VH-VL binders against Diadenylate cyclase (dacZ). Designs and how they scored, part 39

Target 1, 269 residues: Diadenylate cyclase (dacZ), of Haloferax volcanii (d4gzm5)
Amino acid sequence: MAALSELLGDLVADVDGLFLFTPSSSHYEQFAETDVPTVVIAPENTVEAETFVELPLQFQNVKDRIRFGVEGAMEQSIVEAGDTIACNVGTFGGDPDSLVRVRVEENMRSGIYDLFANSRADPGVIRDVFEVAIELGKKGQKGEPVGALFIVGDAGKVMNKSRPLSYNPFEKSHVYVGDPIVNVMLKEFSRLDGAFVISDSGKIVSAYRYLEPSAEGVDIPKGLGARHMAGGAITRDTNATAIVLSESDGLVRAFKGGKMILEIDPEAY
Short names: E, the ipSAE of ESMFold2; O, the ipSAE of OpenDDE; V2, 0.75 times the mean of E and O plus 0.25 times the DockQ between their complexes.

## First folded at step 18 (VH-VL; framework fv_satralizumab)

Design T91 (from T83 with heavy chain W100E; at its last look DockQ between E and O 0.80; V2 from the best seeds 0.74)
Fold by OpenDDE, look of step 18:
Structure T91 (fold): chain C 269 residues (1-269), chain A 120 residues (1-120), chain B 107 residues (1-107)
Amino acid sequence: as target 1 above (269 residues)
Amino acid sequence: QVQLQESGPGLVKPSETLSLTCAVSGYSISSGYYWSWVRQPPGEGLEWIGFIYRSGSKRYNPSLRGRVTISRDNSKNTLYLQMNSLRAEDTAVYYCARLEGDFEYYFDYWGEGTLVTVSS
Amino acid sequence: DIQMTQSPSSLSASVGDSVTITCQASQDISNYLNWYQQKPGKAPELLIYYASNLETGVPSRFSGSGSGTDFTFTISSLEAEDAATYYCQQYDNLPLTFGQGTKVEIE
């Protein structure tokens, strides 16, 4: 019993903050008055916490959830690199049942939080498009690797900064990303050139769009192809998010504000 | 015709929680559009509070983030606003409004508004 | 946040006059701008959307123009019923923000 207490003591020793992930009111009240700042990280502040970080997405992976929440806290200047925090999380869903000690590092500021929490588009839509891209990266199309470019959000402006390469199969359709049938369609059309344009709410506005913004001045890593340049450029000139699947290396990348925000290996996801 | 009607307590004490409802008629809130709350302090301009996406996700004004919750009941065709830890500066007429959203974010239908006064 | 600045804050004009209100955005918002009319004790009403499109049922004496950072709202021939406060609103990025309003009085 003493040894166990020591273990728990070590987890919370000299922490600079306590992060409660999606606590109940009773749970929050129990730990709101600690010697360290208490931060609530949740979809909504239902417990009326003084310090709150929004969690706009649902995470199954606890590590990802913690990382996302910590980044959100960093963005709000609640914590900074070098701080140590105790994270109280639910590992298998439900009430928090785990305690994780985390040393905040600068590299935890990846930009992913901003990508989802501060976009005009529905964060769930962005996630859904990522999932489509990742699935497409894993399986390809008809056994062959494919590249794809998805522009999510600010669809009006994106359309104005692009032209059609071919007939738009979605012109008279009101279909939304995230629908299993629609996702299959997206994958099928991925073999064709051009970008998909998706609205803030997830409506597929167009396929086969050629993006016309200049790539001059876009800062993307060397070696990336035309899809990446187009994605970077369009996000520089709009409030859209670009999600790119590379045919050559099979990686999924996201751009916002003209910058690459994240890179994902579908095989590792 | 689309109609919105706000209802609330009228008077709330500081530090208490505000709960407002918006009854929508003439259009199903589950059928489309975004649905939003906007407030206006007496004699002042308009401040957007937040809206709910088609999916049910929400977006809030950062100035009020952490204090507000927007929700809806499709079966009742009703929009809700909850605001915690009210302050004197939260005194305002609160409007619910239909927001076109997605492409062009304009408010095409408004409720009559409900005055909320925060006072001891 | 994107700040919207209207000019003037208030004006007085006679029936039949042309009235012009300007709205300046703190950054380029393309044509993502709406105009509203609010009469005393009433909710705002949409007049113009997407910088220059007249809302259905709105009289043609109302118009909007502009793009980027500078926008103009015009009443070509002022009527007595046009006494109200007018607001611009941007939706280029969240949060949605409004101008401070322009009060139009009829002499």
Scores: ipSAE 0.870, ipTM 0.932, lowest interface PAE 0.6, mean pLDDT 94
Fold by ESMFold2, look of step 18:
Formats: structure tokens, sequence, C-alpha cells
Structure T91 (fold): chain C 269 residues (1-269), chain A 120 residues (1-120), chain B 107 residues (1-107)
């Protein structure tokens, strides 16, 4: 049979790179000796590719998978803005069955790849906390959504840099974010003041924490409230991710390294 | 009492793939803790390779991220390491170890270690 | 990556002596440091976690102190069975990293 690249016509012509998403070994080998720089984008480098970008999460949405992989490649200087790449992806999961031609744009450097690939916490835990925050944001209450502050990862250091505002209802429990019953508890307790502290593995360590670090020097958009300031500050001083639901505008924001990296409108999610 | 035991080939060639097995007894590897691989080149210090979270998600030392895969089989209570594109520098004693994970990140139970020599 | 530097690389001491090993981190790691003992042909064994907490069953002659970047491990009265290599290990951030080790010999 003819090589896949020969059968596809102009989709691979004059591209600056070929991105293979989770290819089999035989699929990868068909492209390994082409003139086109070939990049494998997968959870693990099982095909032993020379150039590899890690995917820490399973994405069903093809557009999200492509954007996530492209950002990862940009962070590793494999591609740059202005490059055109051919992305070979699976539309139903499994082996790649589609090609998408993509222009690499500077706005793809969102920080989202770093949030999931390089954060200390389990990427699935970060995703699960986001989902809780988004569900909280969708509910309206007396004119505006409630606020919430979730600190994910590096829980020992976060606990050391905080103090209790009240009794910790999770002190003797061993419950994990992602369990539907636990997610209900998080939503109930998040309506009160203070931060949740969640471990790298998703254990809920504490509620009602006052975060002590000063927000001096954190890059926070003007007009955001105390939860955003506290979240920004703690992520500057620890390896945690902060996920903040704003009571004033209803948006969910993430902070890492003292910088805001993500903003989501729950109503559009 | 938790016990870990590594097994695998003692001698492998450069550019090939290493496959190691860690049999765990006395604790279910799916129930808690992180399960980790650590290596020690002869006469040198220790290098963390990576671990698998309680959920089954993995983290790897960035220096090795593109070359290693950690996996588990919960029904056999077994942890695995695969390392591709082997180099002479990969010659080491390989340990599997249990890692506390949530707070103190200490290794409380270790296997006996298995020496892997990468030689052409 | 956080680099951990131990001092000295090796030492010799007599039974009953006080032995001190230092470990320096390349950045502030708070108290996020563990100490291990490794005897020849054996895997490492945890002695101290969180800079100063003795693991269950560890003799009280072992102690740890320090925070930030400078940490100290002490054996207050060396015994023959303490001949080993000692490692510090930080867990402030991934990757987890170890010091290069300090070999303690008994004369």
Amino acid sequence: as target 1 above (269 residues)
Amino acid sequence: QVQLQESGPGLVKPSETLSLTCAVSGYSISSGYYWSWVRQPPGEGLEWIGFIYRSGSKRYNPSLRGRVTISRDNSKNTLYLQMNSLRAEDTAVYYCARLEGDFEYYFDYWGEGTLVTVSS
Amino acid sequence: DIQMTQSPSSLSASVGDSVTITCQASQDISNYLNWYQQKPGKAPELLIYYASNLETGVPSRFSGSGSGTDFTFTISSLEAEDAATYYCQQYDNLPLTFGQGTKVEIE
C-alpha cells in the first residue's frame, strides 16, 4: 500500500511539521523517515519517537486535543507561531484517522499545557476541581454566584502557609475529589469563607483556610477580589494551583506561579 | 507487612528497551500511596524516576519523561517500568518503592533492587 | 530541579563520637527534607522525615534539624551498626532529588 502521506494530497504539502497523536508503532514508522519533522504527541512515548510531547490528559474533543498538543510543542520550542502543521488525530479515540492542517498562533501559548503537564498535582485532580467550580458557577443565587477558593496540590506547604478560620470538617475523613458525594460536600462547604486545600492525589485535606502570603508582586488583573489575591499569592509561594470562582463576575480562574493562566465562563462551558 | 521485589533482565544493550517488574505484597497498590521507581548508578547517588498516583496517573522525572513508562496491574498487584532508548548511563540498581505522597513524600518500603547493566 | 549538596562526602569516627552531616538545598525548601540510611548491598531506609521527625523505631541518637536551605543530621553517639551512607532527599517540588550521600566509616 502507498504511504499515507502520498494518499492525502496537499494536506501535508509544505507543512513545517507533522503531529501524530497517539500513533501505533507501525503508523509512526510510516512517517519516521520523511523530510517533514515528525512529532509524536501521546501520554507516553511507547513508539520511541525522536521528538515527543507528553499528553497528561485524555481529550475526546479533537480541537482541544490539538490545541493542547500544539501548546506543548511550542513550550518545547518544537514549533513557533507562524508555522503550519498537519495534525493526525483520532476523531473517536484510538488510532489516528484524520488530518487537520493548523496554523500555529501566538495566542495558543495560554499556559493551559503547563497547568496540566507540569503542575505537581495529578492532572485529573485539577480537572475534577475545575468541574466542581464550574458547576458552582452555573447556579445563580440572590443576584450573583457564590465565591469559592480551591488550592490544589502541595498541600503540606499550603497548610504550613495558612491558618484555620474554623473547624475543619474534613480533618478525620479520607475523601477524594471526583466522587459525586464528595463533590456535593465541596459545593456545600465552598459557600462559606476560606480556602479548600486539596492534595496532589485529590484528598480533601481541609476547608476554611486563611491563606497567609501577601499578594505583593503577583500579576492579577485589576478589580479582582480577595480570593483572587490570596490564590495568586499562595501559588507564587508554593507549587499549588489555585482555582477561584468569583462571586462578582461568575468566572472561574486558575493561577499558577503567581500568574493567572485561565479564565472560564461557566455559562459557556 | 509490605514487601516489594523487583525482577527483570540483568544485562541489556544500548538503544533497546528495559522492562522491569515489581511484585508487591502486604498492601493493595490501588488502595493508596504512590508507587515509584528509583535508581542508583554503581557507586553514585539516588535518582527518582517517577511514580504512579493512587488514580493511576503518572509523573516522571523530566530528565527521563520521554523515555519511561510506569504502569500497574491491580489484579496481580504489580508495578512495571519500561525505559526505552537505553544508554550506558542507565546502568544502575533499580528499586521500586512505596511513596507516602500526600504530605511528606518519603519512601517507606523499598524492594531489594535489581542491577541492570547497559553494555554493548 | 532542586540540587541537594551534602557535606562531607565521607568521614571516619570512633564508636561513641558525635557525627554531623549537613545538607544544603539550592533554594528554600521549608522543612521538606527526609534523611535515609543505606547499608552496603541494601536499599535505603527512612530515618527522619519533615527535617526533624524520627520515623517509628529509629533510635533517639539520630536527629535532624534546620529549615530553608541548610539542614543538619546528627548521630549523637556513634555505634558500630551506624556505618553506612546517609542521604538527604527534598520533596518541596518534583522531581524528588537526593543529596550525593555521606559515607560514615567506623575506625
Scores: ipSAE 0.554, ipTM 0.773, lowest interface PAE 1.9, mean pLDDT 86
ESMFold2 (binder alone), look of step 18: mean pLDDT 92; pTM 0.932

Design T92 (from T83 with light chain N31D; at its last look DockQ between E and O 0.70; V2 from the best seeds 0.00; counts 0 for: pae E 2.01 > 2)
Fold by OpenDDE, look of step 18:
Structure T92 (fold): chain C 269 residues (1-269), chain A 120 residues (1-120), chain B 107 residues (1-107)
Amino acid sequence: as target 1 above (269 residues)
Amino acid sequence: QVQLQESGPGLVKPSETLSLTCAVSGYSISSGYYWSWVRQPPGEGLEWIGFIYRSGSKRYNPSLRGRVTISRDNSKNTLYLQMNSLRAEDTAVYYCARLWGDFEYYFDYWGEGTLVTVSS
Amino acid sequence: DIQMTQSPSSLSASVGDSVTITCQASQDISDYLNWYQQKPGKAPELLIYYASNLETGVPSRFSGSGSGTDFTFTISSLEAEDAATYYCQQYDNLPLTFGQGTKVEIE
């Protein structure tokens, strides 16, 4: 028993903050008046915490959830690089049942929090498009690798800064990303050139769009192809998010504000 | 015709929680559009509070983030606003409104508003 | 946040006059701007959406123009019933923000 207490003591020793992920009211009240600042990270502040970080998405992976929450806290200047925090999380769903000691690092500020928490587009829509891209990256089409470009949000402006390469199969349709049938359609059309344009609410506005913004001055990593340049450029000139699946390396990348925000290996996801 | 009707306590004490309801008629809140809350302090301008997406996701004004919760009951065709830790500066007429959303974000239908006074 | 600044804060004009209100955004918001009319004790009413589109049922004497940072709202021939406060509202980015309002009085 002494050894166990020591283990717990080591986890919380000299921490600069306590992060409670989705606590109940009773749980929050129990730990609200600790010697360190207490931060609640949850979809909503149902416990009326003084310090709150919004968690706009559900995360199955505890590490991802923690990283996302920590980044949110960094964005709000609640914590900074070099701080050590204790994170109380639910590992298998439900009430918090785990304690994780985390040292905050500068590299935890990836921009992914802003992508989901501050975009005009529905964060669930962005997520759904990522899932489509990731699935497409894993399986390809008919066993062959494919590339794809999805522009999510600010669809009006995106459409104005683009032109059709061909007939828009979605012109008279009111279909939304996230629908299993629609997702299959998106995957099938991924073989076609151009970008998909998706509205803030997830409506598929168009396929086969050629993005017209100049790629001049866009700062993207070397070696990335035309889809990445187009995605970077359009996000520079709009409030949209670009999600790119590379045919060559099979990676999924996201752009916002003209910058690459994240890179995901579908095989590792 | 779409109609919105706010209802609330009228008077709330500082530090207490505000609960408002918005009854919507003439249109199903589950059928489309975003649904939003906007407030206006007496003699002042308009402040957007937040809205709920078609999916049920929510966006809030950062100025009020952490204190507000917007929800809906599709079966009742009703929108809700909860605001915690009320302050004197939260005194305002609170409007529920239909927000077109998605491409263009304009408020095309408004309730009559309900005055909420925060006072001891 | 995107700040919207209206000018003037108030004005007085006669029936039949042309009235112009301006709205300036703190950054380029393209044409993502709406105009509302609010009469005393009433909720705002949408007049113009997407910078220049007249809402259904709104009289043609109302118009909007502009793009980028500078926008204009015009009443071509003022009527007595037009006495109200007018607001611009941007939706280029969240949070949605309104101008401080322009009060129009009839002489």
Scores: ipSAE 0.885, ipTM 0.940, lowest interface PAE 0.6, mean pLDDT 94
Fold by ESMFold2, look of step 18:
Structure T92 (fold): chain C 269 residues (1-269), chain A 120 residues (1-120), chain B 107 residues (1-107)
Amino acid sequence: as target 1 above (269 residues)
Amino acid sequence: QVQLQESGPGLVKPSETLSLTCAVSGYSISSGYYWSWVRQPPGEGLEWIGFIYRSGSKRYNPSLRGRVTISRDNSKNTLYLQMNSLRAEDTAVYYCARLWGDFEYYFDYWGEGTLVTVSS
Amino acid sequence: DIQMTQSPSSLSASVGDSVTITCQASQDISDYLNWYQQKPGKAPELLIYYASNLETGVPSRFSGSGSGTDFTFTISSLEAEDAATYYCQQYDNLPLTFGQGTKVEIE
């Protein structure tokens, strides 16, 4: 007979905050009188929460959603390293149905929130390019490992800071990432040298672009090759995001602002 | 010819929710442009509120601190703005506008604007 | 956020005069700057995009120049219909931001 908010508050009374991911109004209202500081993480603040973190893109993976929300809260100084929070997330349709306790660590400031929340490019375009890269990493092209370099956003500046390696097969086309046929084309052309340049809205602007590799002013883990250095360098010099598939280790990495912010194993994704 | 027309209340109280609609004609709201809200306090400059990408993803001005929601209804060819927890400083003319996004970001078609006054 | 500062906040000039408005960005925005004209009671209208490109149908007396942080908008021979407020707007990054405006009056 006790209110849901009171029961949940008792279960997590020793935490520094309660994160509610995309709650309904009725779910949120049950916490109106709780002693636990409550934060709503959602695409919009439909519940009119006092403390809110925007979630411009929802990840399929619950762990990634939590990471995203925690980093967003850190960027807004809602939580700090050393805090313990309870994350109320949904694994099925409807209101949040699961609780995960998380200790906030300073290394969670990865840049992932900035990638999707503050980038000029459409977050859905960034996601769609990631999915192409992940599919390439899982399957290769014709069963063989491949590498790829995708530069997403700020395409005008990226084109000015690059040069062609070959003719651009997309010069007169008007095709967008996310279209299954276009995704097949991207995967087929990824066997060749150079970068793809994709606009903020997902238009395939060019293939076969040469980007100058550089490690100076770029935070790149040691042992990564020329594609990673080129991606890092261009994101240092533009507002673009680089998404790199490594042929050698099969991992997909993202760079923004000259810094690696994400590393995904396609087989584990 | 592309036309945009705002409608909504002229006077609202603080702490209430503002709901505005923007009727779009002469162009499909689901096509290749972004759709935006921009406001202008009386006698002052312009402030971008947010836009919706062609994909349906949204982006908002951080200055509005999670108080706004932009949505669209493709079947009615309309754009919506909802703004919660209204304050006196939200008094402004509210415009909807079409945004050429991608390489360049400029507003090529604007509605006539609707004045919203927030007073206690 | 990228702050855009216009100068002057207002000016008065006679028909036929050349007028100049400046816009300063708080950081390098390359050429990602637009200029708009707003007449009283009307929505803004695009004049110039990408710092210097004249929009279709805009009279040639309007021009823009600059790059990086400092931009200039010029009306080479002022006409009575040019009485309006002019805004710069950057699009190098989000949020999209406008200058505070420059009111141009005809003496």
Scores: ipSAE 0.626, ipTM 0.815, lowest interface PAE 1.5, mean pLDDT 86
ESMFold2 (binder alone), look of step 18: mean pLDDT 92; pTM 0.933
ESMFold2, look of step 20: ipSAE 0.497; ipTM 0.748
ESMFold2 (binder alone), look of step 20: mean pLDDT 92; pTM 0.933
OpenDDE, look of step 20: ipSAE 0.857; ipTM 0.936

## First folded at step 19 (VH-VL; framework fv_satralizumab)

Design T93 (from T89 with light chain L96F; at its last look DockQ between E and O 0.50; V2 from the best seeds 0.66)
Fold by ESMFold2, look of step 19:
Structure T93 (fold): chain C 269 residues (1-269), chain A 120 residues (1-120), chain B 107 residues (1-107)
Amino acid sequence: as target 1 above (269 residues)
Amino acid sequence: QVQLQESGPGLVKPSETLSLTCAVSGYSISSGYYWSWVRQPPGEGLEWIGFIYRSGSKRYNPSLRGRVTISRDNSKNTLYLQMNSLRAEDTAVYYCARLWGDFEYYFDYWGEGTLVTVSS
Amino acid sequence: DIQMTQSPSSLSASVGDSVTITCQASQDISNYLNWYQQKPGKAPELLIYYASNLETGVPSRFSGSGSGTDFTFTISSLEAEDAATYYCQQYDRLPFTFGQGTKVEIE
């Protein structure tokens, strides 16, 4: 019988690369004999691929996964603007079940890869904060929708550009995002105003911070609330990432460099 | 006292793969610090190669990304560097270093360095 | 990438002299700058972090100042043991980058 890669031959005949998203070992081996450059995008390089891009968050939106993989490959000089890539992605879980042809364009550099990869913060910390924000967006607090503002990384500068709104319940604790008990504490304190400040290593530095930079001159879409404006402004003035849960629409948004980089619907997770 | 010692081949050929080992003593590589490689061509300045977080996540210099892999073995307290597709310009003294990272980032302990010469 | 430019590339001075080295970043790096000393045949050693903070055990004759893009490293009274090459290094963002170095010789 013909190999899967041979049956797909005309569908991928003129591509400059083949991107396999989270393939199983058997799926990856189906493409071992192709002459098309192959890139694996996955949380871990379990298939021992020659060319690999680490995926720090399992994006449910297929476009975000593809953008992440493409941006990562561009950063590694595996592809460049003008290239055509075939992306093999999973839409229902399990092995990749779909093929999407993508033309690589320079304006595709959204910053989604840089949000995780080029930050000084541990990408696992950024992922852990996203997971808290997503869970809070799905469940609320005691069934009520809530908003939250998390500032991740560059905590020294963030603390210097902010002031306390209230007593910091984390001041003398040594607790880290990702710990289930700490995640519960973050959700319980999210009903009060202000920002959480989280260090590059994931330490909860403070809650209830008022972020002092104004949003004047920040490129943030109109219609977003005060948490989004404050998050955007602080990321303009520091190297931090802002992760914002909106009380009104329930979406989770990430800001870097004064720009909105990513928007996630918690209900899709 | 924390000590770092690099070891590996002194002479390698172009297009081959370099493998270096850094033995760490006096501190656990799985504890609160990060571990980095830095190189210095003879008579020239320093170039950061990359580091590995306590979590196992890695960062690489974009100028070397695609050619380098940093890994560690916590049970042997050992840091590794692998560099593919060697060229003459990769001739350098290679250092491993302990990196503090959170609010500030700095290299506080360095190995003695090992010279790697890439020559046909 | 953030380019770090040191000046001068080398200098020669006598014991007891005050020596100043400058480091310029291509972008604003706030105070995220370190200084290292490297003696011949040895690994670099950290002297100063966060632009002005002396590392433990570093003599008080060493100092650093500056913020943003312009930084200064000073040895207030040069000693014979200070003959070395000095490097600035930024950590504001990845990749971490070093200046090209300043060689300090004793006359």
Scores: ipSAE 0.687, ipTM 0.848, lowest interface PAE 1.2, mean pLDDT 87
Fold by OpenDDE, look of step 19:
Structure T93 (fold): chain C 269 residues (1-269), chain A 120 residues (1-120), chain B 107 residues (1-107)
Amino acid sequence: as target 1 above (269 residues)
Amino acid sequence: QVQLQESGPGLVKPSETLSLTCAVSGYSISSGYYWSWVRQPPGEGLEWIGFIYRSGSKRYNPSLRGRVTISRDNSKNTLYLQMNSLRAEDTAVYYCARLWGDFEYYFDYWGEGTLVTVSS
Amino acid sequence: DIQMTQSPSSLSASVGDSVTITCQASQDISNYLNWYQQKPGKAPELLIYYASNLETGVPSRFSGSGSGTDFTFTISSLEAEDAATYYCQQYDRLPFTFGQGTKVEIE
């Protein structure tokens, strides 16, 4: 017991703050009187915390949840690089059952927070599109790897900066990403060239779009293909988010503001 | 016809929490559109506070993000606004509004507004 | 944040006059601009959306034009009932922002 207490002591020693992820009222009250600033990170501020960081999405991965929360806190100048925080989180979907010590670093400003929190599109829509891309990356189409390009948000401008490569199967349709049937359709249509255009609310606006913006000056890592260039370029010229599945390496990438913000390995997700 | 009706305490003390409700009739808030709060200090312009997406996700004005929570109850067809740590400058008429959110974002239906005065 | 600057802040005109209000954005917002009318003690009402589209039920004497950074709102023939404050609003990016308003008085 002494050793365990020491372990806990080491974990919380010299922390600059306590982050409570989705605490109950009773839990918050219990720790609100700590000698360090307490920050509540949750979808809603139901506990009326003085310092609050919003989680617009429910991250299943605890690491991602913590990263998002920390980055959000940095953006709000609640914490800065060099700070050490204790993060109290629920790892298995129940009551808080984990304590994670985190040293805040400048590199934690990954852009992921901005990707979801400051995008024009519904963060849930961005999430849903990611899930489609990730699933497509894992399974392929009919057992073969496929590439795909999804442009999410600012659909009006995106459409004006693109042209049709073929008949739009979603014309006059009112279907939304996240619907299981629609997701199957998206995967089937991914075999064909062109980008999907998805509205801020998740409506599938079009398939088979050729994006017209020039790729010159776009900050794309070397070695990435045409889909990445197109995604980077369109996000430079619009307020859209681009999600790209690479046929060659099987990775999912997100672009915003003409820059690659996120890279995910579907197999590790 | 879509109708929105705000209700609140009218007077709130500094540092206290504001709770407002918006009763919506003529349309189910779960059926579509975004739902938003906008405020207007007396004799001043309009400030967007935030809105709730169809998915249930929220977006807030960065100037207020740390203090504001928007929620909804589908069963009651009601929108809620919570704002913490009120200050004198938070005195305003608070409006709930329906927001068209897809290609365009415009507020097509507004409540009559409810005045909230922050004073000791 | 995108700043919206309206001009003038206030004006006075007679019934039958043509009135023009301008709105300038701090950056290019394409056509993502709306115009609202607010009468004293009332909530704002949408008049124009997407820079130039007239909302259903709004009289044709109201119009909007412009793109990029410069926008105009026009009342072709002012009526007594048009006494109000008018606001532009951008939705190119969050947060949504409004102009400071233009008060229109009838002489």
Scores: ipSAE 0.724, ipTM 0.875, lowest interface PAE 0.8, mean pLDDT 92
ESMFold2 (binder alone), look of step 19: mean pLDDT 91; pTM 0.934

